# VH-VL binders against q9umr5, part 325

Target 1, 268 residues: q9umr5
Amino acid sequence: SYKPVIVVHGLFDSSYSFRHLLEYINETHPGTVVTVLDLFDGRESLRPLWEQVQGFREAVVPIMAKAPQGVHLICYSQGGLVCRALLSVMDDHNVDSFISLSSPQMGQYGDTDYLKWLFPTSMRSNLYRICYSPWGQEFSICNYWHDPHHDDLYLNASSFLALINGERDHPNATVWRKNFLRVGHLVLIGGPDDGVITPWQSSFFGFYDANETVLEMEEQLVYLRDSFGLKTLLARGAIVRCPMAGISHTAWHSNRTLYETCIEPWLS
Below, E stands for the ipSAE of ESMFold2; O stands for the ipSAE of OpenDDE; V2 stands for 0.75 times the mean of E and O plus 0.25 times the DockQ between their complexes.

## First folded at step 17 (VH-VL)

Design ke21 (framework fv_nofazinlimab)
Fold by ESMFold2-Fast, scan of step 17:
Structure ke21 (fold): chain C 268 residues (1-268), chain A 122 residues (1-122), chain B 112 residues (1-112)
Amino acid sequence: as target 1 above (268 residues)
Amino acid sequence: QVQLVQSGAEVKKPGSSVKVSCKASGGTFSSYAISWVRQAPGQGLEYLGYIIPIFGMANYNEKFKGRVTITADKSTSTAYMELSSLRSEDTAVYYCARVDFDEYGSYGMDVWGQGTMVTVSS
Amino acid sequence: DVVMTQSPLSLPVTLGQPASISCRSSQSLVWRDGNTYLNWFQQRPGQSPRRLIYKVSDRDSGVPDRFSGSGSGTDFTLKISRVEAEDVGVYYCMQGTHWPYTFGQGTKLEIK
């Protein structure tokens, strides 16, 4: 009787990371069919996001087809962007709750923990040189790299985020907006102690201006223009904001209090 | 300033694999990408793939996907290209080349290694 | 894949005379950032390729000004104003706009 739940992991991640989340769901909603998608695991999570969207789309179609009452999506970190695109490109999705766990919805501008291990000191100020090129755009991290000091390069070069956010025009933008608006609830989760998603307000569609001052969702042009439906969803009462302090990036899917407060209420 | 030095020539039998190294000297290894290009005797240039060392992941031309593996070792500033299931058609000079990400859009292979001849014969 | 077609494939020229090589792509090389990732390489006999031109018309450091690149969209030209003996070799155009990146088949410049 509970709607199936589809889980999409993040960068350098796999289905194993959701062990605790599955335990919580089983405790509060016994009998729920939870499918954690084992696609683009580990280093394969660096594949271009549009390639990942296509692969995940093929995996979710049969699940959605079997659930006429609808499904829920729980999408973690980079996976939240995959789910954003999935909801836009699918003309027939039946997603009720889209639960975004600390995903950089307006982009990332800060060294991830993974980049710090690969590159000494901060790379963030120079990563735009790599990311805003044809070479860099073949990697997922560059698809949502959003350097506020080179916003013109981001707008022109981003193969993914600028398009799904309606920040750059696309022939399919009107259809993508219509499809995205079919979602029942957009549940945004994130917090100041994440330590990876920078700025953390990106999980709530806030982002840096050119001076690295964070502007909230309602101050963003994409919201004001209603480019992909945020303003419409908010007016409908369909956007849920659930910020929580004290949670690090790798703990969003394994914190019981977070689950009970921000996720459990949206799993019907 | 930046130089790329490749490992020596290899003679391999069909069905085996070969691993060619490309050691960078000068500059910051992590600040650029390393491409791999091959050239069969008397033929043109063919792009195999590239790695961006700071991501630790490579992108491969579909023609070679499943047979080619490109890796990088930051501690030795060395990139590697391994090609498996070798056929006579894989006989070629294999080049590594740097992709410099200039802020003015100066993208392309500006520094090349000397090349490594790989001969596949029985 | 984007097909890069060069003409002529064989280019015999007299020392001091101009030479011109054409490169045509099967689709536009203008990337979504408005830039065109078209490069020209020279390969002298027995040597590694050397980049001469990037971004259609910008010369690499140390490349003589007798080399010039021009073009837009799908049609590009490499010109040598006065051919020198050291210019003998094979010239390749290359696109870096669409993955997988591809080269033209090469133009062999030889002195007659």
Scores: ipSAE 0.777, ipTM 0.897, lowest interface PAE 1.0, mean pLDDT 91

Design ke22 (framework fv_nofazinlimab)
Fold by ESMFold2-Fast, scan of step 17:
Structure ke22 (fold): chain C 268 residues (1-268), chain A 122 residues (1-122), chain B 112 residues (1-112)
Amino acid sequence: as target 1 above (268 residues)
Amino acid sequence: QVQLVQSGAEVKKPGSSVKVSCKASGGTFSSYAISWVRQAPGQGLEYLGYIIPIFGIANYNEKFKGRVTITADKSTSTAYMELSSLRSEDTAVYYCARVDFDEYGSYGMDVWGQGTMVTVSS
Amino acid sequence: DVVMTQSPLSLPVTLGQPASISCRSSQSLVWRDGNTYLNWFQQRPGQSPRRLIYKVSDRDSGVPDRFSGSGSGTDFTLKISRVEAEDVGVYYCMQGTHWPYTFGQGTKLEIK
């Protein structure tokens, strides 16, 4: 039989978003046990990421324990960061494929039209004032807000992303790296027409430098230092990159061609 | 200058709920947080929670989780604090206060409302 | 929760003399950005609290320079160099580093 699949949703999201994904999995891998975790839905997705990691961890432990052959994770948008942390903090995870579906793995630096309504000047350039404070760090979006013009503030203030990426030192870094390296495959999915994840290359561990020029994963200090195992995984042949144009942020989990090309091959 | 104006005093029965408003004037409502703090008669200050209107969600002190709800209406620049299942020990002056996020890091309740007395008795 | 302990709780002072209020936290208030989010508030009788000091020692606009804050880590002091009649009220320290944010018990400053 097929390994169980655990699905972790994103910001302002719920299990309903994955009905097409579940249909695709049932068609190509009938009998697969798929659990879409119905935690931190809607506005509760704004809770601090470490709080979400704890809640999702409690939900995944029994699923992993019952599947000695391993499990697959499909983690969408912000959910991909939750899954990054799960793989690092769990000494005993048995994840085969970690499928990161348009997740801001190096952080987010981009406006939405909604945020621009609320601030007369660009929200993108001013959100650092809120996010890099004790008040702001109690909300998930600030935990991975990565302003390339205030990288010093990001490194010092981020309670989550800077730590799991090894961009700031942490006592558990060596153990987190060891645990993350247990993953069978890291499948990275994203694309230029996403419209939300900014820069879209963040889904592939690329990110802006101080001039807003995108540097790809292999140029990142976290890769070069192998801070949490990306260089080791790439050398092992365990990183899969699957970019696809023409897909908007809310369509990654409901596009059949995307599923067949980027997800289906990794659900053994 | 930013000013916070709160709704008037309330007298409530045990078990009921109360909803206090805090209307902001001046400044951009969505550029700061609104904190809620209470003070029982003759006692000290206690932090209930805060909302960052741009996110539309609040953070609550565990002591009040399940009973307190903080919301914001951006169209009227008004924040609300609702406290349910009222007990006599909820009798207090309830304050709203602004947390401005400036470049100097002067975070932490620089502008306060006038306070709203909530009395819980029969 | 971080416990904030003030001393003294009652502070009778002669006009024109200095006054000092101590505040201790049960754990370090240094946030990971290197800043210490310790605030001091004044509450005059019948009024809303007014912030005097933020980040241990920075004075709010309009606060007289006779008020000064100092300290580090877990031990903090608010000093009034020359007490005036208008200073009567309750003074609170507050930490904004660790959620949930917490206040000291308050120190009542009164004229002898």
Scores: ipSAE 0.749, ipTM 0.883, lowest interface PAE 1.3, mean pLDDT 90

Design ke23 (framework fv_nofazinlimab; at its last look DockQ between E and O 0.79; V2 from the best seeds 0.83)
Fold by OpenDDE, look of step 18:
Structure ke23 (fold): chain C 268 residues (1-268), chain A 122 residues (1-122), chain B 112 residues (1-112)
Amino acid sequence: as target 1 above (268 residues)
Amino acid sequence: QVQLVQSGAEVKKPGSSVKVSCKASGGTFSSYAISWVRQAPGQGLEYLGYIIPIFGSANYNEKFKGRVTITADKSTSTAYMELSSLRSEDTAVYYCARVDFDEYGSYGMDVWGQGTMVTVSS
Amino acid sequence: DVVMTQSPLSLPVTLGQPASISCRSSQSLVWRDGNTYLNWFQQRPGQSPRRLIYKVSDRDSGVPDRFSGSGSGTDFTLKISRVEAEDVGVYYCMQGTHWPYTFGQGTKLEIK
């Protein structure tokens, strides 16, 4: 039998967005128990990410318990960060494949049309004032806002991303790394035509330097220091990178070609 | 100079809802947070919640158990606070206040509305 | 929730004399950026609250220099060097470091 699949949605999203994905999984892996977690939907997805992590943890624990052979995670957009945090805080998770579906794994610093209603161009440059305040950190989008021009503020004020990345020292860093390394495979999916994740390379743990030059995963300090296990995972062949062009952000979970190429191989 | 002007006094029955408005003039509405604080007669200040309009969502004091809804209309630079299932204990002056996210990190409520008296009585 | 405790709750003062209000928090108000988001508000009778001090000791524009804030961690003080008639009202401390943000009980300053 196929391992159960747990799906975690993204910002302003719900379980309904994954109807096509469910169809694809049922067609290609009949009998698979797929659970799309319908928590923190819509505007509730703006709740602090650690609150979301706790809620999702409560939901996945019983699923994992019923699947001693392991489960697969498909985590979309903001959900990918939630899942990474889940795997970091859970010392007993049994996740075989963690599929990060167009997630801002290294954070977000974007001003795309999709986000302009949230972050006008004039506001993007000043969003750090909001996001790196106590007020702003009560919102999920600020929890992974990564301003390359205000690195000190990011490192100090980020309540979530800087911690799960091990960029800021904390007493759980070693344990979280150990827990995260329990994952069988980390499947990173994203692409240049996403239009939302900025830079799109964030889905592959790439990100801007101080000059807004995109550096790859292997150039990131989190990798070089192996702060949460990326270097170790890569060394043991556990990281899969699946870039795909021509896919917009809202289409990652509904594109059949993407599913067959980047998701399906890891559901066996 | 930024000003906050609130809607007029309200008299409500128990179990009903009240919606108070707070209109901001001057400045950039999207660069602020709008907080809501209430003060029962002769009592202290109590924080209800706040909204960051650009995010379109609010953060609430859980003490109110979901009875408070804070919204904002960026087009009119107006924030709203709705309190449902009103009780006599909800009788208070309700204030909106601006939180300015300036470069200095003040993060305080530096501009206040004039207050809106909400009376809940049978 | 962070509990803010003010003392005294009633403060009768003679005109021209100094006044001091204490505010204690149940936990440290130092945030990750190293700042302490402790505010002092003045509420004159029949008026809306007015912020006097932010970040423990910074005065808002228009606030007389006779008002001063000090403290660190969990202990804070608002001082008025020479109380004037216009200073009558209730003073509140407020922490903006930990959600939910909370106020002290208030200190009622009156003229003897």
Scores: ipSAE 0.917, ipTM 0.955, lowest interface PAE 0.5, mean pLDDT 95
Fold by ESMFold2-Fast, scan of step 17:
Structure ke23 (fold): chain C 268 residues (1-268), chain A 122 residues (1-122), chain B 112 residues (1-112)
Amino acid sequence: as target 1 above (268 residues)
Amino acid sequence: QVQLVQSGAEVKKPGSSVKVSCKASGGTFSSYAISWVRQAPGQGLEYLGYIIPIFGSANYNEKFKGRVTITADKSTSTAYMELSSLRSEDTAVYYCARVDFDEYGSYGMDVWGQGTMVTVSS
Amino acid sequence: DVVMTQSPLSLPVTLGQPASISCRSSQSLVWRDGNTYLNWFQQRPGQSPRRLIYKVSDRDSGVPDRFSGSGSGTDFTLKISRVEAEDVGVYYCMQGTHWPYTFGQGTKLEIK
């Protein structure tokens, strides 16, 4: 039988967005128990990421307990960051495949057509003033806002992403790394036509330098220092990269070709 | 330069709800946050929550979660605080105040509205 | 929640004399950016609060220089070097470092 699948949604999203994904899984892996977590929906997705991690942790514990052979995670957009933290804080997770579906793993920096109602065109360069404050850090989007022109503020102010990426020291870093390394496969999915995740290579642990030149994962200090285990996972053959062009941000969970190419092979 | 003007006094019955407005003039409404603070007669200040209009979302003090809703209308530069299931203990002056993000050193509540008296009486 | 404790709660002072108000927090107010988000507010009878000091010691524009703030970590002081009649009111400290943001109980400054 197939391992259960747990789905974690993204910013301003809910379980409804995954109807097509559920249909694909049922077609290729009939009998799979799929749980789409209906927590922090809509505007509640703006709650601080550590608050969301606590809530999702409480929801996944009983699911993992019922599946001693393991579970798979499919985590979309912001949900991929929630899942990163879940894998680090849970001493006893039994996740086989962690499928990160267009998630800003190294952070977000950019205005997009899909986020213009949140981020006016002129706000990109000034959002650091709001985000790198106590007030701003009470909102999820600021927890992974990574302004490459104010990297010092990001490193000091980020309550979430800088810590889980090991970019700033934390007392629990060694335990978080050990826990994360228990994952069977880290499947990274994303693409240049996403239109929201900026830079799109953030989904593959690439990110802007101070000149907005993208440096890929292997050039990042977090990889080179093996801060939370990326270098170890890559050496183990546990990292899968699956880029695909032609897919917009809201279509990753509803594209059949994407599912068959990037997701289906990692569901067991 | 920035001024906050609040709606007028309200008298409400227990169990009802009240919605207080706070209209901002001057500055860029999207560049700051609006906080809501209350003060019961003869008592100190208590923080209810705040909204960052650019995110369209608010953060609430746990004491008031489920009863307080803070919203903002960017087109009119107006923030609103709605408190439901009113009790006699909710009788207070309700203030809005700005959190300025233009300069790092100025993060705080630097401009306050005039206050709105809400009386909960049967 | 961070508890802010002010002393004294009642402060009678003679015109022209100095006044001092203490504020203690139940935990450090230094945020991870190295800054301390401690504010002082004045509330005159029948009026809205007015911010006097932000970030422990920075004075707001238009606030007389006879007002000064000092302190670090968990222990803070507001000083008025020479009390004037218009200083009558309640003074509050407030922390903006840890959510939920909290105020002290207030210190009522009265002319004796």
Scores: ipSAE 0.795, ipTM 0.905, lowest interface PAE 1.0, mean pLDDT 91
Fold by ESMFold2, look of step 18:
Structure ke23 (fold): chain C 268 residues (1-268), chain A 122 residues (1-122), chain B 112 residues (1-112)
Amino acid sequence: as target 1 above (268 residues)
Amino acid sequence: QVQLVQSGAEVKKPGSSVKVSCKASGGTFSSYAISWVRQAPGQGLEYLGYIIPIFGSANYNEKFKGRVTITADKSTSTAYMELSSLRSEDTAVYYCARVDFDEYGSYGMDVWGQGTMVTVSS
Amino acid sequence: DVVMTQSPLSLPVTLGQPASISCRSSQSLVWRDGNTYLNWFQQRPGQSPRRLIYKVSDRDSGVPDRFSGSGSGTDFTLKISRVEAEDVGVYYCMQGTHWPYTFGQGTKLEIK
């Protein structure tokens, strides 16, 4: 009846955070097999994103093999970047709905609740010094840090985001695009009151220009060049945008209205 | 002017643990990384790992993963390295060193602690 | 792990004469940003290491201009134009491009 659902958590997170989401799925789609992957929890979520992609790939392969009609992904925050990379590197994935739940798909630039308790002052204008170094790229936050005022450093130094976005040339770009395009639907969820994802439009493939003016997905070079398939997906009607105001970063998976509006319709 | 002052020499028995401290002064502790490097008697330098205090997380040389723990306390500007299950071959001078990020491309251990001798015997 | 190989391992030199130390890496040290993260350290007898050179050729603050670094890719050189008594010690190259970062085995500089 219902396709299995695989859930991937975010930075400093664990599988326990999704108990309400699991409850909602059980109520609306009884009998659905839901697996919340318990990998790279807590501080381990700071491991390099390619290391996390490798680990999650190993975990999803047997689940996908046992579900030949397909699976759904619900991927939260940093987890949405892990999931997008999975779709690129797996040449035989069978994902129908990829549900990206407030994920920094075009990167992160700004003060976040995670950073405020760590620092007495804002670090966003200076974090590029650490992140665009060999030392910094060994940490997940730096793998998707995107300083719009140092875009040349980002393009040269990024080990992850610039590659999966097709912003820096690499030998796997054509294969990754082909693999990603096998997804049935890309469901983008986020909103202006998130408080962590900055700009919040990163969850919809929007991002800052050098003046911190947000350019939406269709204005991004990666879309215009169709670098990894966004233009193709939009043209075939496979991109669903579901913005919702009034939801903070930690509440996306525990808000019933959000579930009913943005998630439930895609769990066939 | 940044200075790194390490804790004093230690003598340990095999199988025990040691925790070496590295107190930073004269700089912004959370704006750089602290590396740990050791030097066995008459030998060269060996990199154990580093912590970036603003992330509260360390990156470890796989050779030592599982035995070494690197932490930082921002309130005291102090980094720590703990090595467990000590063996005689762990006898070495243990150094902490700062990695400064102020200028793009200037990455390395520009300020070193005085070293801490750890002797594992009997 | 990137292997860093220094030569010579022992370098006797007379005061006032030049000295040259070679360092070779098992793979290119050019990082994806185009920079080469090759460092040189000096360890005087009984002291902690001190960084002399970073990014192949850039001298640290307070390092005398008689020290210079050069090289590219996998081959690097530290030169001392005129050796002084205070230069006695062990010199290490280190790569900071590929984690885990690694050191050469050291070159012991002695006055003849």
Scores: ipSAE 0.757, ipTM 0.878, lowest interface PAE 1.2, mean pLDDT 90
ESMFold2 (binder alone), look of step 18: mean pLDDT 89; pTM 0.913

Design ke24 (framework fv_nofazinlimab)
Fold by ESMFold2-Fast, scan of step 17:
Structure ke24 (fold): chain C 268 residues (1-268), chain A 122 residues (1-122), chain B 112 residues (1-112)
Amino acid sequence: as target 1 above (268 residues)
Amino acid sequence: QVQLVQSGAEVKKPGSSVKVSCKASGGTFSSYAISWVRQAPGQGLEYLGYIIPIFGTPNYNEKFKGRVTITADKSTSTAYMELSSLRSEDTAVYYCARVDFDEYGSYGMDVWGQGTMVTVSS
Amino acid sequence: DVVMTQSPLSLPVTLGQPASISCRSSQSLVWRDGNTYLNWFQQRPGQSPRRLIYKVSDRDSGVPDRFSGSGSGTDFTLKISRVEAEDVGVYYCMQGTHWPYTFGQGTKLEIK
């Protein structure tokens, strides 16, 4: 039989977004138990990421306990960051494939289609003032806002991403790295036509330097220092990169070709 | 020169709801947060919650979660605080106050509204 | 929640004399950016609160220099070097480091 699949949604997500994904899984892997976690839905997705990690952790523990052969995670958008932290804080997780579906793994810096709906004008250059404050850090989007022009503020103020990436010290960093390295496969999915994740290469651990030139994963200090295990995973052959053009942010979970190419092979 | 002007005093029955407005003039509405604080007669200050208008989503003090709703209308530069299931102990002056996000970070509430007296009585 | 404790709660002062108000927090108010989000507010009878001090010791625009803030970690003090009649009111410390943000219980300054 197939390992259970746990789905973690993204910012402003709804249950309808995963209907096609569930259909695809049922067609190719009939009998798979798929659980779409309905915690922190809609505007609750703006709650601080550490609060979300705690809630999702409580939900995944019994699922993992019932599946001694392991589970798979499919984590969409912001949900990919929640799953990053889950894999680090859980000393007994049994995740085989962690499928990160267009998630801002190195952070977000840009006014995208979703942010433009909230922000009537470009806020990219000024959002750091709000995000890098105690008030701003009570909102999930500020937890992974990564302004490359104010990297010192990001490093000091980020309550979440800078810690989970090992960019700022934490007492549990060594244990978090050990736990993360237990994952079987890290499957990274994203593409240039996403329209929300900025830069789109953040889904592959690439990010802007101070001149807004994108540096890929292998040029990042977090990779070079192996801060949470990316270099070790890559050397082990455990990182899969699956970029695909022509897919908008809300379509990653409903594109059959994307599913067959990037997701299906990892659902043992 | 930012000024916050609140709606007038309200007298409400137990079990009803009250909605207080806070209109900002001057400055850029999206450049700050609006906090809501209350003060019962002769008592201290208590923080209800705040909203950052550009996010559109509030953060509530757990003590009031489920009864308080904070919203913002960017087109009118107005924030609202609605408190439901009113009890006599909700009798208080309700204040809105601005949290400005300058280059040195958020310092806390530098501009306050004049206050709105909400009296809950039978 | 962070508990903010002020002392004294009642402070009768002779005009022209100094006054001191203490504020203690149940945990450190130093945020991870190295800054301390401790504020002092003045509330005159019948008026809304007015911020006097932010970040422990910085005065707001228009606040007289006879008002000064000091302290670190969990212990903070507001001092008025020469009390004037207009200083009558209630003074509150407030922390903005840890959500939910909290106020001290207030110190009522009155002229003897």
Scores: ipSAE 0.760, ipTM 0.889, lowest interface PAE 1.2, mean pLDDT 90

Design ke25 (framework fv_nofazinlimab)
Fold by ESMFold2-Fast, scan of step 17:
Structure ke25 (fold): chain C 268 residues (1-268), chain A 122 residues (1-122), chain B 112 residues (1-112)
Amino acid sequence: as target 1 above (268 residues)
Amino acid sequence: QVQLVQSGAEVKKPGSSVKVSCKASGGTFSSYAISWVRQAPGQGLEYLGYIIPIFGTVNYNEKFKGRVTITADKSTSTAYMELSSLRSEDTAVYYCARVDFDEYGSYGMDVWGQGTMVTVSS
Amino acid sequence: DVVMTQSPLSLPVTLGQPASISCRSSQSLVWRDGNTYLNWFQQRPGQSPRRLIYKVSDRDSGVPDRFSGSGSGTDFTLKISRVEAEDVGVYYCMQGTHWPYTFGQGTKLEIK
């Protein structure tokens, strides 16, 4: 009756983070088969995103094959970018709802207290030097680092995000767009009190311009050009925006009100 | 000006492990990557891996994955390379070298340590 | 892995004469930023390698003008316009475009 749910975790994360989410799903949609993928856990989440996409793809194929009625994806933080790529590279995915929990869909530009132990002396204005190099692009966090003051370097150097967003041309862009457009619903969740995703509007395809003024999705070139299908999805009524204040980055998967408001309605 | 100073020569038995240190002085330790490269006597250069201390992240050459561990201690500005399950074929000079990101687009090993000879003898 | 092939492997040269070393890669070394991460290193006997050239043709600070790098795509050349006694050593090309990063076999430059 209920479609299976596949959960993809984020940076430095594991399946344990989703124990409350699984409890909520079991309460409201009893009998739902939920698979939390235990791949690229902890420090392995720093592996290049295309490597992670390949590994998650191999895990997801048999799950989708066993569910001809379709599946739902719940993808948290960095995991939302993995899911974006999965939907584009899979020629035959059967995803109904893609639920993106506070994922930096247009990239990340900011340091955070939640990751301070990783790089306590990092200044956001200087990370472009490391990230936009062959060395830096071997790590997931640099794959979606989007410095609005060095947009030319981001466009040329990003091995992942600039390609998946259609910000730089790729031979497979037309096929990736066609595949992504097969998704039933794109459910975007995020909020101003996240404290990690910077700007928080990146979770809704908004991002900084060169003056660090946030431009919303409809003002982005990727939307206006319909580079991977956002404009088409919005016109189809397939994009759901569910912002919520008062939720910190590590609480999106464990807040009951958030679940009932933004996730539960899309788990048919 | 950055200098890299490595630990002294080691003689090891097959099956044991060796841990080589590389202490950086001058510049900001966390602003660059440290690469590890080895050279067997009379042979060419081979890349083992690198660490970016600011992220605490490492990348290993698949040939050595499972045997090599690269770490960094920011408080002492020191990088380490540990190689386990040593074989006679691991006899080589091991070098650390800096990859600088402060010069836009230079990204190469511009400063090298003096090298550490590791001899594996049966 | 990208294979880097140098020729010649042994290069005897008369003092004051020019020398050329070739380096060929099994794949294009142009990265998506438009830069080519091809480096040349010199290793004098008993010393650590020293980078001479980065990005195909840019000389490191303190490297004499007699050293020059050229090439594109998969074919690269290091030239020494007038060989000096201090140039004796092994020269390596290295690619930093594709992980894992790889070196050529080395070219031993000797005085005749």
Scores: ipSAE 0.663, ipTM 0.852, lowest interface PAE 1.6, mean pLDDT 90

